# Designs tried in a protein design chat: VH-VL binders against Transcription elongation factor GreA (greA). Part 13

Target 1, 156 residues: Transcription elongation factor GreA (greA), of Dehalococcoides mccartyi (q3z8e7)
Amino acid sequence: MVEKIPMTASGYKKLEDELSTLKVKRIDVIEEMRLAAMDKDMRENAPYHAAKEQRGQIEGRIKEIEHELKYADVSEYTDTNTSKVNMGSTVKLRDPKNGECCTYTLVSPKEIEPLKGKISASSPIGKAVFNRNKGEQIEIEVPSGTLQYIIEDISF

## First folded at step 20 (VH-VL)

Design o3 (from n1 with heavy chain Y59H)
Fold by ESMFold2, fold request of step 21:
Structure o3 (fold): chain C 156 residues (1-156), chain A 119 residues (1-119), chain B 112 residues (1-112)
Amino acid sequence: as target 1 above (156 residues)
Amino acid sequence: QVQLVESGGGVVRPGRSLRLSCAASGFTFSNYAINWVRQAPGKGLEWVAYIWYDGSKKHYRDSVKGRFTISRDDSKNTLYLQMNSLRTEDTAVYYCAREWRIFHAFDIWGLGTTVTVSS
Amino acid sequence: DIVMTQSPLSLSVTPGEPASISCRSSQSLLYSNGYNYLYWYLQKPGHSPQLLIYLGSYEASGVPDRFSGSGSGTEYTLKISRVEAEDVGVYYCMQARQHPYTFGQGTKLEIK
């Protein structure tokens, strides 16, 4: 007698997008906790305790979303192409300085091959483009500097 | 198809100058940072100089700063290393290597050009 | 400058056996964007260097799957699950976390 949660395909997608974002944030917070734990004085480690609290909030919301998705009833038949970057999207990025383009596809961890344009959602490129629209300007921070791109195209 | 070719090496006496060239083909040169890396006889790899994809940033190892100048001419797909006031410790094979902007990987290297500084 | 220390500096391996090379950095190579800016190169005798592993763990195109990279922060490892004759050469780790870029001393791998 576990009841399904009615929702639209758009509503299901919104939850999936939020879940993906939270999982990326969780990775960052876990690393932040690891870095903060390098401080030898744990008794006054405010960064560690702040990150631990943030992780708890993220984990809680993830659990909620996973439950909602597990019991979701998406009864509306909808075949929409989202205009926003998500898992499986291929993005074409244009450098406004010289007009040259490069192309990246968001893939699962087993398929990652950055030099071939296959990157994760948690990568610097993935974080910068995730949930963005065509025409948006993004920035990617790397050791050598800040790179600016415009999302020229999004495809499947 | 993707290629880097160095030239301009030779034998010179200390205090003299050489200009190395690195010709790029098969890729959009202006999208990449380029590096010079050298290897003294019987020794390991040593990074020498760097130029950003748009030419706005240059870096040098301390031992060559003030003597070496890296530059790029994107219209000719060519990287240069002007080496002034050469010393015997500059004797090495000099490689150019392209560097990805985001990944910083040196995935393509030239064959190298030999610079010998001796009396 | 970030000092890169490789161990061992020389390695003699029976064909078919595993090999492991370590690289330690004097500072963390992890950047705030989440990448470890650590690279492994192989220089075969008489050749220019070739990229094997980038960003700590990703294999370059055409690299056999018997090569793997792991590690984070200041400790990194290159493993060859089964050494073959073509693997002979000098292995270098390199950091691109900050300028000047620096290499380890090299690890010479020989068969026998």
Scores: ipSAE 0.770, ipTM 0.870, lowest interface PAE 0.9, mean pLDDT 88
Fold by ESMFold2, fold request of step 21:
Structure o3 (fold): chain C 156 residues (1-156), chain A 119 residues (1-119), chain B 112 residues (1-112)
Amino acid sequence: as target 1 above (156 residues)
Amino acid sequence: QVQLVESGGGVVRPGRSLRLSCAASGFTFSNYAINWVRQAPGKGLEWVAYIWYDGSKKHYRDSVKGRFTISRDDSKNTLYLQMNSLRTEDTAVYYCAREWRIFHAFDIWGLGTTVTVSS
Amino acid sequence: DIVMTQSPLSLSVTPGEPASISCRSSQSLLYSNGYNYLYWYLQKPGHSPQLLIYLGSYEASGVPDRFSGSGSGTEYTLKISRVEAEDVGVYYCMQARQHPYTFGQGTKLEIK
C-alpha cells in the first residue's frame, strides 16, 4: 500500500500538463513506428527501433505521473492568519533610501539563479527575509557594506 | 535595451587631463555600483575605480589615487572619471561596468574608450 | 591586495574536447554571508569582457550549459565540457571579496 505523495497545487497542475503532453507525444511515436514498419524489413529498421525506445521512455514516464497523481496529497501553503515569507514566496524589497525595489523568489537548491531573482532560503537574502512579515526592515551584509530593505510585498 | 557607452578618450601628453563619461540606459542606474576597469595594450584587465550605488563610497587602485576622481550624476544616468596628471602607464582601453549590490557581478560592460598618453 | 593566479596561462584545445582553467586566490573569497565572491569573464577577440560565472558557480544569462564553475575559499575552477570555436578568447577570474578588486592574469584559449 502506497502512502500519499505530498505536493503543491502548482506541482499537481504541472504533472497534469506533462501527462497531457506525453500522451500526445505517445500518439506521434506510435504513428512513427507504424510508418517505419510499413517501409522496410525489421532487421535494418533503425527508425523503428529508435521510435520503440522512445515509446518505452514515454510509457514509463506516463505510468509514473499517473501513479503520482492518483496518490497525490495536494497541500498548498497559505498563511491564513498572517502572510509570511516561506519557500516559494516572491518578496519585493524596497530600498528606503531611494524607494527602488527588487524582487526575489525563494526556491529549492536546484532552481537557484541569483541574477534572475531566484535564491535559496540559506542565501544572505533568504536568511534575512525567511519567516518575516510585510513591512519588516531587514539587513543584508555584503563585502561592500550593509544593505537595508523593507519587505514591501509578499506573493506566492 | 540595457547598455553602457563610454566616451571622452583621446591622445594626450603626460601631465594632462581627460574626463571619461559612461552613459547608462535601459536600467535603473541608481540601483547599481559602477566600476572603471582598464586594459593596457596586450595586457590583462585591471580594476581602476568604484562608486557605490548611492555615491557614498568610492575606491581607487593605489596607482591612481589622488589623480583620478570617480563621480556619478544619477539625474543624467552618467558616470564620470576625471583623470588628472596622466602618465604613460595610464594608456589603456577604459571600460565601465555595472555591479550588482548584493552579488557584486559585473554583468554589463561598455564597449570601452581608448586613452593614449604619449610624449 | 588579494592576488589572483590563473593556470594555465594558455590552452590549445581540439574542438569537442574538454578544457579546465584554475584560479587560486591569496586569501579566501568566501564571505561570512556564505557567498564566494569569485567571477569568471570571457573576452572574445575584439570585444569587451562578458560575465560567464558569478559567485563561484552560477551561470550568467545566455551562457551555454557546457560552462561550469566550481570551488570555494581559495581554489576555483572553470570547466568547458566540450570546447567550440566560439569559445576562443581570454578567460579572467576576478575577486570582489574586498577592494581593490583584482583579476587573474588571463588564460588564452585557442582551437588546435
Scores: ipSAE 0.770, ipTM 0.864, lowest interface PAE 0.9, mean pLDDT 89
Fold by ESMFold2, last read:
Structure o3 (fold): chain C 156 residues (1-156), chain A 119 residues (1-119), chain B 112 residues (1-112)
Amino acid sequence: as target 1 above (156 residues)
Amino acid sequence: QVQLVESGGGVVRPGRSLRLSCAASGFTFSNYAINWVRQAPGKGLEWVAYIWYDGSKKHYRDSVKGRFTISRDDSKNTLYLQMNSLRTEDTAVYYCAREWRIFHAFDIWGLGTTVTVSS
Amino acid sequence: DIVMTQSPLSLSVTPGEPASISCRSSQSLLYSNGYNYLYWYLQKPGHSPQLLIYLGSYEASGVPDRFSGSGSGTEYTLKISRVEAEDVGVYYCMQARQHPYTFGQGTKLEIK
C-alpha cells in the first residue's frame, strides 16, 4: 500500500516539466561518459567518474518524480489561480461607460488574428488581462488614449 | 451584413453647405470610432475627420477645421458630417470607415457619396 | 504631421512574378505598447478601399496568403509573392500612430 501525494495542478505540471528536462539531461550525461571513456585507462579518468555520479543523481531524481506523478492526488488540493486569465483563456471585457462588451482569446504566436479576437499574451490586451480575475478593472494604452475595461467573464 | 452607407452628397456652389450621413448596420456602432476619408477625382486618399467611440474626442484635418463638424447619434447608428463654407477643393468622393478602438484598423468602408463644389 | 512616402508610385508586373511596395514614415509608427500602427489598403478599380494588412504584418480576413507585410519603426514593405490579375489597383499605406491620420501617395499596380 502506498500513500497518495497531495499536490496542486501547477505542482503536477512542474514535476512533468522537470521529468522531461531530466530525461534530456540523462541522454547528455550518457554521451559525456562515452566520450570520457575514450581515454585508455578508465581507472584514472576523473571526467568519467564525475559524469557517472551525475548520471546516478539524474536517474534517482527521475525515479522520484515518476513515483510522485504516479501517486499524485491533485483532487485534494486546488490551485486557486486556475480561475485567472491564462494561455487559452477567452476573456469578455465590458466597457463601464456604456456596458458594451468585446471578447478576446489568448493564443500562441502562430494563431494570432487580432481582428478575430485572437491575441498574444504579450499584446497590449494580453498584458493587461494576464493573471487577472473576473471583476478586475484593467487599462489598455493605445495611441488614441487609455481604455478602461472590467473583466466580465473568463472561459477556457 | 456588416455595412456602412453614405448619403447626402450633391452638386453645390462654393460657400454652400451639405450634411453627409453614414448609416451603420450589422454591428454594435457604439464600440467603434468612425472616420471620414475623401478622394478627389484622380487623386489619393485623404483623411478628413474622426470621432471616438463615445463621442468624447473629435479630430479634423487642418483644411476643414472650423468648417466641418463630425457627430454621431448612436441611437440611430448614424454618423454625420456637417460641411459648411464649401470650397472647390472639397470636391471628392467621401467615405466613412469604422475604426477598431485598440487596433485602429479601418476594416469596413462605405461605398462613398460624391460631393462636387463648382462655380 | 507624419509624412508617408511610398515607392514606387507605379508598378507594371508580369503575372506570376513578385511585387514589392515600400512605405516610409517621417516618424516612428511603433507605439510603446508594441504595435506598429501601419496599414495597407487596396482600392480596386471602381471600388472602395479594402483593408489588406493591419498593424504592419497581420492579414485582414479574406486576404490571400500571397500578400504579406513587414517592417517596423519608419520602414515598411508590402509584398505580393505571385501577382494575379485581380491584384490590379492602387495600394495605400496609412498610419494611425497619431492624428491627423495620413496616407501614402498610392502605388498603382498594373499587369504587363
Scores: ipSAE 0.754, ipTM 0.867, lowest interface PAE 1.0, mean pLDDT 89
Fold by ESMFold2 at other seeds, fold request of step 21:
Structure o3 (fold): chain C 156 residues (1-156), chain A 119 residues (1-119), chain B 112 residues (1-112)
Amino acid sequence: as target 1 above (156 residues)
Amino acid sequence: QVQLVESGGGVVRPGRSLRLSCAASGFTFSNYAINWVRQAPGKGLEWVAYIWYDGSKKHYRDSVKGRFTISRDDSKNTLYLQMNSLRTEDTAVYYCAREWRIFHAFDIWGLGTTVTVSS
Amino acid sequence: DIVMTQSPLSLSVTPGEPASISCRSSQSLLYSNGYNYLYWYLQKPGHSPQLLIYLGSYEASGVPDRFSGSGSGTEYTLKISRVEAEDVGVYYCMQARQHPYTFGQGTKLEIK
């Protein structure tokens, strides 16, 4: 029931770098809180309350990034790898009957817009093209029948 | 500009024929299924006929089977509806609508052409 | 044939208030590929129909964010979060799960 979070290798690295930066900032803000807490009147201690709020924001972001890294599905994605259809790929599908093409991009659930060519990996098109190579023939089943396409091109 | 334009409507007596045309522009016509949908005066929408993107499949509502024939000429980007043995209940505004192959959405509709069958 | 039943058949709504239209099908519109083959169209007075929602829940291009679609199987809902004067017209649900394609009876929306 635990869902993986797909991301590119460069995306994973950016999260790792952000996490490292936040952990350093956390150390700094904890020291700021310690120094400010030497003032005995906490109700009038604006530096302490500002640092406490900043720490809360940093801790929240750290937990979010740690979750994303823990459940990341990487190494199957690269923003420079166009050998196979993957998350973020744009595929050009050619109908062998008339030679006409249509184009779809595999996107995250929040970005799905099928009529604009933005589909999920779990959609009928996404399932048919995922992890396939240029030149492969695929089938997509819809109520009106079975559609056949050839993967003409793959890009990022 | 993506567009569908119907033509060929008119006033005819029962038992006569009309041919409706639907001219497509601004998109690759051969990639889409096309439908005829009609609307009688003061009534709701009623699907009439369908032709698949490659012309290999055609479907009709029961009340028009044997009387209406849908066809397409992809070289002219034009859809046709041959309407024979017209009846007063065929009186309606007729719309053509393009249908996406995978999504089956009717995202582009024509303006409609009026067919009146009266004695 | 799949029978499509809309409720209500008419609505009178104060501007700025929400509206909700339901559509029930006599058979499931969910296909084995995972899509719900249900569509919402708006026909404004004197105009041809226009697509609002496709596959049950996706908004067509240019449709305001105040429109949303939901549901699965045999029950579907179109919601307008804040009704505006331009929303006046007749709303139709349609199924494309199987031929013949069928429409609901229509729901006339008016400003109160």
Scores: ipSAE 0.766, ipTM 0.869, lowest interface PAE 0.9, mean pLDDT 89

